VHH binders against EKC/KEOPS complex subunit cgi121 (cgi121). Designs and how they scored, part 109

Target 1, 174 residues: EKC/KEOPS complex subunit cgi121 (cgi121), of Schizosaccharomyces pombe (q9p7j3)
Amino acid sequence: MILPLFPETQVHVFVYENVSNCAAIHEQLISQNPIYDYAFLDAATILYKKQVYSAIIRALEDRRDEQMKTKTIHSEVILSLSPKTEISSAFRQFSMTKKSKNIVVVKIDSKLTEEEEFERLDKLVEGNRVEFSDEELQKLIDFKVLKKNYKLDPSTLENPLASILSSIALRGYS
Below, E stands for the ipSAE of ESMFold2; O stands for the ipSAE of OpenDDE; V2 stands for 0.75 times the mean of E and O plus 0.25 times the DockQ between their complexes.

## First folded at step 19 (VHH)

Design qp31 (from qo3 with H32N; framework vhh_6qgx_2; at its last look DockQ between E and O 0.98; V2 from the best seeds 0.88)
Fold by OpenDDE, look of step 19:
Structure qp31 (fold): chain B 174 residues (1-174), chain A 123 residues (1-123)
Amino acid sequence: as target 1 above (174 residues)
Amino acid sequence: QVQLVESGGGLVQAGGSLRLSCAASGFTFSDNHMAWFRRAPGKEREFVAAIAYTGKYTFYTDSVKGRFTISRDHAKNTVSLQMNSLRPEDTAVYYCAATYAWDYYTERAYEHWGQGTRVTVSA
């Protein structure tokens, strides 16, 4: 897909459930294998499409403004999901772990169609692709983790999206 | 309380060797990647080497490749930097650091830092 504010940047987002090889993927990430040049997120931490898009947009803005805090655009996406400014914390909160079962995969600066990118990614991920939708994400979310990551309380749970987006947007300002 | 304590610094002649050590405590060592940074006089702190939490993967800045070796001991919660063929330009305060993120080269990625140990290489 193309984001209106970044027409020259193609972005793809994929969701996988019942992934059996997260540990193997994680190993490739820590080895800095360039074939795994994606943002691998734990789906248990993602509730909305707009949450992911917000993080992507923020990362792209940071890059545009030459204000990236991390080395890569994908790590910047991970950071951008977090209300915290600490990179290490953001990774702990949102990045895929060896124990993850469901994941959201983000590709920035793709040169491929969505289908082509899927075919490429499908060779790396052993799981079932599901639709990138709020409906599917809601099936995979761990609300305990979500509440912890964004410090949600009963009052903010009435409109979790607003709270999440605010947390992302106001990172470093509170 | 998180602590990273460096040791092994000192004065050495060009071509000589030093082994730096960093003792870690107060956090889950086995879950963190470890790194060495250095700050030379009048320069900014720069990445030197990193080692993944598994110990399986290591990363180096170009200027130290083939001369420096980073390693870790999980039983002792220590990370070491073997420095061979030292050069005057290696003179710096060397810092040990820890992170959960695999953004190894990014200084900001590291949550915990030691106070540093001074390495001086004379011509």
Scores: ipSAE 0.915, ipTM 0.949, lowest interface PAE 0.5, mean pLDDT 96
Fold by ESMFold2, look of step 19:
Structure qp31 (fold): chain B 174 residues (1-174), chain A 123 residues (1-123)
Amino acid sequence: as target 1 above (174 residues)
Amino acid sequence: QVQLVESGGGLVQAGGSLRLSCAASGFTFSDNHMAWFRRAPGKEREFVAAIAYTGKYTFYTDSVKGRFTISRDHAKNTVSLQMNSLRPEDTAVYYCAATYAWDYYTERAYEHWGQGTRVTVSA
């Protein structure tokens, strides 16, 4: 997919459930293996497609404006999901861990079609691909984690999207 | 209370060696990556070395590769920097730092910082 404001930037997002090798993937991330240059997110923290796209857009805007805080665009996506500005906390809250079971994987600046990128990624992830959709994400979310990460009130939990997107948009202004 | 306490700094002749140590407390050492940064007179603070929380992966800035070795001791909650073949350009205040993020080279990624230990390399 191509975002209107970033016409030369190809982005792909994949969702995997029942991933059996998150510990192995995590090992590759901490070793800085360039084959694993994706944003690996814990699906327990992601409820909406727009949550992910808003973080991607924020990261791309910060790159365009020379305001990136992290080394890679993929680590910037992880930061951009957070309502706070602390990189270490954002990774702790949103990134895939050794114990994750379901993941959302983001590739920015892809030189491949969606299917070609999937073929590459599928060799790295031992799990079942599901559609990147609000329907599938709702099956994988942990609402306790979502509430904690975004400080959602009980009334907001019925339709938390606006509150979540506001948190992403307002990060760094408070 | 989070605390990172560096020690082992001092004055040393060019070509000599020093071993810096950093004692950590007040946070989960075992899931944090550790690093050393330094600030030379008149310069901004720069990355020196990092070690992943597992101890298996180490990273160095180019100017110290082959001369400096970072290590960690899980039982003592310490990180060390063995500095060999020291040069006057290594003169700096050295800071120990910790992060959960595997963005090792980025100063802003580090959540916990020590107060620093001064290393002066003469001759």
Scores: ipSAE 0.783, ipTM 0.910, lowest interface PAE 0.9, mean pLDDT 92
ESMFold2 (binder alone), look of step 19: mean pLDDT 88; pTM 0.903

Design zh3 (from zg4 with Y100F Y103F; framework vhh_7yz9_2; at its last fold request DockQ between E and O 0.94; V2 from the best seeds 0.89)
Fold by OpenDDE, fold request of step 21:
Structure zh3 (fold): chain B 174 residues (1-174), chain A 120 residues (1-120)
Amino acid sequence: as target 1 above (174 residues)
Amino acid sequence: QWQLVESGGGLVQAGGSLRLSCTASGFTFSNYRMGWYRQTAGNEREWVALIAKHGRIDYADSVKGRFTISRDNAKNTVYLQMNSLKPEDTAVYYCTARLFDKFGPTEDYWGQGTPVTVSS
């Protein structure tokens, strides 16, 4: 996918369910294996496509403005999902863990088609690819985690998308 | 060849102020995003304040309203004015210089760190 505001940046997003090797993937990320140059998100924390894209856009804006807080654009995406500025908190709240079962995988600056990228990623992830859609994400979400991550209350839960997007967009605003 | 030399850290009482300075050499200062991170033992390094070459400034939530970052390109120096310090601000503060291209960071330089201790 090409984002309108960043036409030169190709982005791919994949969703996997029933992933059996998250622990192994996590170890590769810790060791900074370049083959795993993706943002691996816990699907339990993602409710909307727009949530992911908003984070991506924010990360790209930070890169554009040379204000990335993290080392890589993919880690910046993870940070950008968070309503908080702490990197550790963002990773704790949104990144794939060893215990994750369902994941959302983001690739920024891909030189491959979506299918080509999938073929590469499919060699790394032992799980079932599902469609990147709100419908599928809603099946994987943990609302307890979501509510915690974005501090959603009965009022904001009336329109959770708006609340989440606001949190992402206005992070650091006071 | 490059160097980042930090100064200004020390012991201060809660509510007090410190001003950190970081003087750079060995690279074109004006081309780099400058900033400050802080780290406590056993924890990951966290960003505190960043100032891009074009002037955009970002603050971490925990320091917004209390800390002020600035840079003097003529002096190759970045500053962190720390007011209303809290014990939670106790950490080793690291100066950083980052160079970007269109894909992201290409160079990262870090100072040796200056300790800041805020007593209750």
Scores: ipSAE 0.927, ipTM 0.963, lowest interface PAE 0.5, mean pLDDT 96
Fold by ESMFold2, look of step 19:
Structure zh3 (fold): chain B 174 residues (1-174), chain A 120 residues (1-120)
Amino acid sequence: as target 1 above (174 residues)
Amino acid sequence: QWQLVESGGGLVQAGGSLRLSCTASGFTFSNYRMGWYRQTAGNEREWVALIAKHGRIDYADSVKGRFTISRDNAKNTVYLQMNSLKPEDTAVYYCTARLFDKFGPTEDYWGQGTPVTVSS
């Protein structure tokens, strides 16, 4: 898809459940294999589509402003999900691990249609693709993890989306 | 050949101040995003303060309000003024210069690092 603020940048987002090969994917990411140049997120940390879009937008804004903290736009998405500025904690909290079961996969600067990108990605991920939708994400979220990652309390749990989006947009400002 | 040379590190008591300097050569300094990362023993490097060529400045949460980054393009030098130092600031501090195109970083230069130790 095309984000209004970044009309030249094609983005695709995929969700997989019951992924059996996260350990193999993780090995390829450590090896910096360019075929695996995606952001692989643990779906247990993602409640809303807008959470992912907001992180993508923040990463693209930092690229535009030449203030990326990590080396790739995809690693920058992972950092951008975090309410904190620390890179290592962002990866620990949001990135797919060897033990992840469900994942969200982001491709930025794609030169392919969604169908073409899916065809490539499906060769890499052994799991079941589901729709990228709030309905499917809510089946995969771990609310204990979400609460920890964003320090949600009873007042913010009433409207967690606004608190989460604010954390992503304003990281480093307050 | 490019070079980044850090200086100004050392041992300081908690609450004290240090000023790090990083002098660059072998590239057009004013075109680069300059910055500081730090690394504690057994951990990955973490960004500390970044200053873009167009003037945007970002600080890590842990140093905001205590550290100030600045650059002097005439001297090819970036500075990090570190005030109200804490033992948690103990690390090796690395100067970095990064060049971007529209898809992201294309060049990524790192200094040798300057140790900073903050004692209780």
Scores: ipSAE 0.815, ipTM 0.928, lowest interface PAE 0.7, mean pLDDT 92
ESMFold2 (binder alone), look of step 19: mean pLDDT 86; pTM 0.861
OpenDDE, look of step 19: ipSAE 0.915; ipTM 0.958
ESMFold2, fold request of step 21: ipSAE 0.814, 0.807, 0.812; ipTM 0.927, 0.925, 0.927
ESMFold2 (binder alone), fold request of step 21: mean pLDDT 87, 87, 87; pTM 0.873, 0.874, 0.874
OpenDDE, fold request of step 21: ipSAE 0.925, 0.926; ipTM 0.963, 0.964

Design zh5 (from zg4 with S30D; framework vhh_7yz9_2; at its last read DockQ between E and O 0.88; V2 from the best seeds 0.88)
Fold by ESMFold2, fold request of step 21:
Structure zh5 (fold): chain B 174 residues (1-174), chain A 120 residues (1-120)
Amino acid sequence: as target 1 above (174 residues)
Amino acid sequence: QWQLVESGGGLVQAGGSLRLSCTASGFTFDNYRMGWYRQTAGNEREWVALIAKHGRIDYADSVKGRFTISRDNAKNTVYLQMNSLKPEDTAVYYCTARLYDKYGPTEDYWGQGTPVTVSS
């Protein structure tokens, strides 16, 4: 996939449910194994496709402007999901952990087609691929986690998208 | 042989001010994003303030309104003016220089760090 704002950057997003090997993946991420150079997100924290794309766009804007806070574009996506600037809290709140069951996986700067990237990723993740869609994400979200991560009150829970996207876009500007 | 030399750290009372300086050599300073990170005991480094080669400035939430980053390309120096200091600002402060290509960072340089202690 190609984002209109970043036409030279190929992005793929995959969703897996019932992942049995998150602990093994987590160990590889800590070891900085380059085969695992993806953003691995806990699907319990992701309700919308637009939430993920907004974080990707924010990360790419920071790369374009030479203002990345983290080491890789993939870790920058994780930070960019957060309403706060602190790196450690963003990772704690949004990254896949050893205990995660469902994940969203982002690849930025892919030189592969979606199918080719899937073939590589599928060798790494032991779980069931589902469509990257709002319908599938809604089945995997934990609304208590979402509410806490974005400090949503009862009135914003009726229409949380705008509040979430605003948090991503305005981080650091208030 | 590149070098980043930090200075200006020390002990200060809460509410006080310090000015950190970091002077660079051995690379083309103008091409680098400069910045400050800090690290408290037992924690990972966290970004504090960043200044891009073209002038964009970002501050962490915890310091916005109290800290000011600036750079002087003629002196190959980046500064951090820290006002209204709080005990939670106590950390080792690291100067950093980062070079980018279109895919992201390609060089990351770090100073040895300058300790800042803010007494209550």
Scores: ipSAE 0.834, ipTM 0.934, lowest interface PAE 0.7, mean pLDDT 92
Fold by OpenDDE, fold request of step 21:
Structure zh5 (fold): chain B 174 residues (1-174), chain A 120 residues (1-120)
Amino acid sequence: as target 1 above (174 residues)
Amino acid sequence: QWQLVESGGGLVQAGGSLRLSCTASGFTFDNYRMGWYRQTAGNEREWVALIAKHGRIDYADSVKGRFTISRDNAKNTVYLQMNSLKPEDTAVYYCTARLYDKYGPTEDYWGQGTPVTVSS
C-alpha cells in the first residue's frame, strides 16, 4: 500500500500463523542476511493494523527528518512500536523471537507488487499466510503481552487503540 | 581520513555535571546528523541524544531534561551537556555522524568513545 504522507514509499505487511522456522529466521536476522530485509514482529504484540501503520509512519518520519535511532528503516519500525525510547526494550517487546509462532512482517520501500513480495517472503517463512486485518490480528494477540508493552490499565483498556496510538505517536513527548 | 574525537568524559559524583565534546574531521560536518550513544559492557549501544542537520533534536527518555545536545558547525563539534548525572548514566559515550539519502542512512561514523563514570 501507499501511505498518504509518504506517496513515494511502498509498504507491504504480511501476517503468518503457525510459523515453524522463527528460530531459523532469527538467526538470519542476527547474521544480517540481506534477503531478510524486513521487520519481523511477534504477532502476539500486535492488535491493530493501525498500530503497525502508525509505527511505520513514525519510522518514515524519522527517516525523512534524518533522525533515525536505529540502523535500518525496518529496525526503526520495531522501535517505533514501543512507547519507550530504548532500542533493546523495543526489540524485546515487539520483535519476533526464536519462540514466536505467529508473526507480522513489514517491508518498506518495496519495488514489487504485494503478490510478488509475498512470493519472495514465502520462501523465507514456513507458515500460513493470513489476512492482515484487525480480525486476524485479534486471534493472534497475547493480551498479557499487549498490556505489559503499553502499560494498559482498566481505564486505557476502554479504548486500547487510542491508547496504543498515543503511546506510539507521543513517545518521548514530555 | 574521517575522524570523530570525543572528550570530556571522566569520573563524577552523582548530581554532578559533565560536558562532552566531539570534534569531527574528514567529512562535511554540516550535512550529517550528529549524536551520542552510550554503551555498557555486555549490552547494546543505546541512543542518548541526536541532532539533525536541520536542527531537530531527540532525547532518550532516560536523559530528557538533564542532557542537552548542541552543535557548532563552524567548529565541526557536537556537544553533550550532562547535568544531574546518575549512576545509571555510567557508560562509554560514543559520538556518531550519520549521512542520509531518501532511503535512509548511507554513512555512519563512530568515535572511539569516552568513558563516563558516575559514582553514588
Scores: ipSAE 0.932, ipTM 0.968, lowest interface PAE 0.5, mean pLDDT 96
ESMFold2, look of step 19: ipSAE 0.807; ipTM 0.924
ESMFold2 (binder alone), look of step 19: mean pLDDT 82; pTM 0.817
OpenDDE, look of step 19: ipSAE 0.924; ipTM 0.965
ESMFold2, fold request of step 21: ipSAE 0.814, 0.819; ipTM 0.927, 0.929
ESMFold2 (binder alone), fold request of step 21: mean pLDDT 82, 82, 82; pTM 0.814, 0.817, 0.816
OpenDDE, fold request of step 21: ipSAE 0.930, 0.930; ipTM 0.968, 0.968
ESMFold2, last read: ipSAE 0.814, 0.782, 0.829; ipTM 0.928, 0.914, 0.932
ESMFold2 (binder alone), last read: mean pLDDT 81, 82, 82; pTM 0.814, 0.819, 0.818
OpenDDE, last read: ipSAE 0.930, 0.930, 0.929; ipTM 0.968, 0.968, 0.968

## First folded at step 20 (VHH)

Design pm1 (from pl1 with D106E; framework vhh_7n9e_1; at its last read DockQ between E and O 0.91; V2 from the best seeds 0.89)
Fold by OpenDDE, last read:
Structure pm1 (fold): chain B 174 residues (1-174), chain A 123 residues (1-123)
Amino acid sequence: as target 1 above (174 residues)
Amino acid sequence: DVQLVESGGGLVQAGGSLRLSCAASGFTFNAYAMYWGRQAPGKGREWVSGITWRGRSTLYASSVKGRFTISRDNAKNTLYLQMNNLKPEDTALYYCAAGIFPFSTEFSDYDYWGQGTQVTVSS
């Protein structure tokens, strides 16, 4: 898809469930294999599409303004999901781990159609693709992890979307 | 309670300028993207401009691009719209809006709206 603020940047987001090779993917990421040039997120930490897109928009702004805190746009997306400024914390909070079962995969600066990108990614991920929707994300979320990552309490849980997006927006401003 | 209060509207001659303000209260202003819309008599609401929560990115409708400038002061919880080279077709009630999702040009994604300020441009 194309974001209105960034018409020259094509973004694709994919969701996989029951992924069996997260450990293998993780090793490729550590080795910085260019074929794995994606942001791999643990789906247990993602509740809304707008959560992902908010992070993407923030990351793209920072890239445009040459203010990224991380080395790559994809790592910046991961950082942008976090209410914390520490990169290591953001990765611990939101990045796919060797033990992840379900993942959200983000591609920035894609030169391919969504389907073409999926075909490429599908060679890397051993799992089942599901729709990138709030409905599907809600099936994969771990609320314990979500509440921890964004410090959600009973009051902020009354409007989780606003609470999460506010946390993303206010990172570094508290 | 959430409030968005627009001001700065008025009557101006074609080619003139106005600066609209939108004072926000009752919510975390710097966590929201802010927008301007307008509605002329007998027409539907038209999207005018938007700005992200940090003020880093802006977007304009083609009809106002190059003439209008959106900005914000998060310290003052205020949104602005500088309107230059105004035209009669700019005549409308101008609304400010806030949306927690940064960024959308769809009115349905906005969470809060002001009551509007009238801008009238005479030929």
Scores: ipSAE 0.914, ipTM 0.949, lowest interface PAE 0.5, mean pLDDT 96
Fold by ESMFold2, fold request of step 21:
Structure pm1 (fold): chain B 174 residues (1-174), chain A 123 residues (1-123)
Amino acid sequence: as target 1 above (174 residues)
Amino acid sequence: DVQLVESGGGLVQAGGSLRLSCAASGFTFNAYAMYWGRQAPGKGREWVSGITWRGRSTLYASSVKGRFTISRDNAKNTLYLQMNNLKPEDTALYYCAAGIFPFSTEFSDYDYWGQGTQVTVSS
C-alpha cells in the first residue's frame, strides 16, 4: 500500500484471527527483537481500516516533521491511535497483549511486497490471516473496549467513524 | 448544519493571480482534511489539491504544482487556494471539500462539498 502523501513509504497491514502465540510475540517485543519490528495491535480495539490508516498518516507526518513522541515509527502508530497524550495509556489500550486473540499488524517502511512481508510475518504469528477490511474488522472488535478507548456515548455508537477519527486527529490539539 | 462557502472567483487574464477562500461552519474544522477540486465546462471533476488537518502536509495535481498553493487557517475555519500564473485551461468551477479521513485523493471519501466559485482565465 502506498499512501498519497508518503509515496516513498511502503505500508502493509495484516489481520490475524485466533492467534495462539501472542504471549510469545509479546516476549519478543519486550526483548526488542528486530525481527518483530512491527506494530502489533489488539484487533479488539480496531473497527475500521480508516482508523489504522489515520494513525499511520499522523505518525508519518509527525516523523517527517520531527515531532514524534516515541522511539520508533511503529510505537508512534500505536500512540497515534489514542485520544490521550500519555504514551503508556496508548500502549495499554491498543497494543497486543499476552491475552489477545486477534491482532492487526502494521509494517511501515517495508522494502518488501505485501506477499513477501506476509511470508516473513507468517513465520512469527500462529493464527489465521484474514482480509484487512471493515467487514473482517467488525467481526473482531470489542465494542465495549472501543467505547471506553474513545469515550463514545450511545448517540455515536451506531456509526462511530467520525468520532474515532476526530480523536486521532485532535490528540494534543483540542 | 454544515456549510462550505467558496469565494474569490472571477475573470482574470492569463498570467494573473487569484486567491480563493472556503469558509467552513457546522463541523470541527481542525479534525478534517480539506481539498480543492474543479470542473471545467464539458469535463469531469478534477482533483486539484489537498491539505491535512493542521496544514503540515499538502499535495497537488501535476497540472497545478508549482503554481497553486493550498493553505488553511484553523482559527478562522477557512481554506485557501492561491493561484498564480493562471492559464486558460485553469478555467473551471472551483469547489472545496472536507473529509474526516486525513488524506485521500478519492472524491468518494469526502464528507462535505461546497457549491463552487467560477474562475475564468482569458488570454
Scores: ipSAE 0.857, ipTM 0.929, lowest interface PAE 0.7, mean pLDDT 94
ESMFold2, look of step 20: ipSAE 0.839; ipTM 0.920
ESMFold2 (binder alone), look of step 20: mean pLDDT 86; pTM 0.867
OpenDDE, look of step 20: ipSAE 0.910; ipTM 0.948
ESMFold2, fold request of step 21: ipSAE 0.838, 0.832; ipTM 0.922, 0.920
ESMFold2 (binder alone), fold request of step 21: mean pLDDT 87, 87, 86; pTM 0.873, 0.875, 0.868
OpenDDE, fold request of step 21: ipSAE 0.910, 0.913, 0.912; ipTM 0.947, 0.948, 0.947
ESMFold2, last read: ipSAE 0.845, 0.844, 0.849; ipTM 0.926, 0.926, 0.928
ESMFold2 (binder alone), last read: mean pLDDT 87, 86, 87; pTM 0.869, 0.868, 0.871
OpenDDE, last read: ipSAE 0.911, 0.913; ipTM 0.947, 0.948

Design pm11 (from pl1 with S104T; framework vhh_7n9e_1; at its last fold request DockQ between E and O 0.91; V2 from the best seeds 0.89)
Fold by ESMFold2, look of step 20:
Structure pm11 (fold): chain B 174 residues (1-174), chain A 123 residues (1-123)
Amino acid sequence: as target 1 above (174 residues)
Amino acid sequence: DVQLVESGGGLVQAGGSLRLSCAASGFTFNAYAMYWGRQAPGKGREWVSGITWRGRSTLYASSVKGRFTISRDNAKNTLYLQMNNLKPEDTALYYCAAGIFPFTTDFSDYDYWGQGTQVTVSS
């Protein structure tokens, strides 16, 4: 995918369900193994494609402007999903954990086609790839987690998209 | 009530300048990307320019790049378009729009629209 504001930055996003090796992947991420240089998100926290792309756009804008708070662009995407500025809270709320079952995986600055990147990623993730679509994401979301992460209430529950994207936009500015 | 109100249009000679304003109310302005579009008589809508939440990223249609400058003042909830070196081909109804999703050139993804202000550039 090519974003209009960042035309030289290739981005791929993959969704896996029924992942059996999240604990092994988590160990590799803690070890900072460069083969695992992706953002691994818990799919229970992601409801919309636009949620992920809004966080990516914010992270890329902050990188360009030397305003990143974390060490890598992939960790910055994780932070950018959060309504709060604390890095540890963002990772706790949105990152894949050892207990995760479904994941969303983001690659930024890819030099590969989507299928080539998938072939690399598929060697690392033991699970079933599904389409990155709102339809598939809605099957994997945990609405209790979503409501807690974004402090959704009855006034926003009918269509939470604007509330979620506002939280991503306004982190650190309100 | 969400409202986007454009102003600053008018008649100007080729080579001249105009500054358009778009006053916004009824929504959290700094959570939205903002855009300008235009529609010439008998033609479809043309995307002109866009700007992200805090004004740090901008994009322009190739036909206006280098001549037009988009900006926003989040303290005043106002979007601007500075148009320099105007050409008869720039004659159109100019309207602003807002989208919660940053950033798209697809008009179908925008949430709010202004009614427009006419810009007419004479030879």
Scores: ipSAE 0.849, ipTM 0.923, lowest interface PAE 0.7, mean pLDDT 93
Fold by OpenDDE, fold request of step 21:
Structure pm11 (fold): chain B 174 residues (1-174), chain A 123 residues (1-123)
Amino acid sequence: as target 1 above (174 residues)
Amino acid sequence: DVQLVESGGGLVQAGGSLRLSCAASGFTFNAYAMYWGRQAPGKGREWVSGITWRGRSTLYASSVKGRFTISRDNAKNTLYLQMNNLKPEDTALYYCAAGIFPFTTDFSDYDYWGQGTQVTVSS
């Protein structure tokens, strides 16, 4: 996918359910294995496609403007999902853990087609690929975690999309 | 209640300039991407420009690029469109719009619209 604001940056997003090797993936991330150069998100924390893309856009803006808070664009995407400014909090809130079962995987600056990238990623993730859609994400979400991450209450839950995206947008400004 | 109120339109000669404003209220302005669209009589709505919530990124339609400048003042909840070197083909009703998702050129993804301000450019 090409974002209108960043035509030179190709982005791919994949969703996996029933992933059996999250712990192994996590170890590779800790060791900073370049083959795992993705943002691995816990699907339990993602409700909308627009949530992911909003974070991506924010991260890309920050990179462009040389204002990233983290070391990599992928880690910046994770940070950008969070309403909190603390990097550690963002990772705790949204990053894949060893216990994760369902994940959203983001690739920034891909030089491959979506299918080619998938073939590459499929060698790393032992799970079932599902469509990156609000419908599929809704099946994987943990609302308790979601509510906690974005401090959603009955009033803000009337429009979860707006509430979540507002939180992303207003990070560091409220 | 959400309000988007455009102003600054009018009659101007070709080559002239106008500055449109859009005053927003009833929603968290600085959390939304803002956009300008326009519609001439007998034509469909045309996307003109957009700006992200922090005002750090902008995009323009090819037809206005280099002539129009979109900006925003989040402290004033106001969106602007500086239009220079106006052409007769710029004649249209100009709409202000807000979208919670940054960034899209798809009108269907926008959440709020103004009533528009008329811009007429004479030859």
Scores: ipSAE 0.910, ipTM 0.946, lowest interface PAE 0.5, mean pLDDT 96
ESMFold2 (binder alone), look of step 20: mean pLDDT 86; pTM 0.860
OpenDDE, look of step 20: ipSAE 0.906; ipTM 0.946
ESMFold2, fold request of step 21: ipSAE 0.846, 0.849, 0.846; ipTM 0.919, 0.922, 0.921
ESMFold2 (binder alone), fold request of step 21: mean pLDDT 86, 87, 86; pTM 0.867, 0.872, 0.868
OpenDDE, fold request of step 21: ipSAE 0.903, 0.906; ipTM 0.943, 0.944

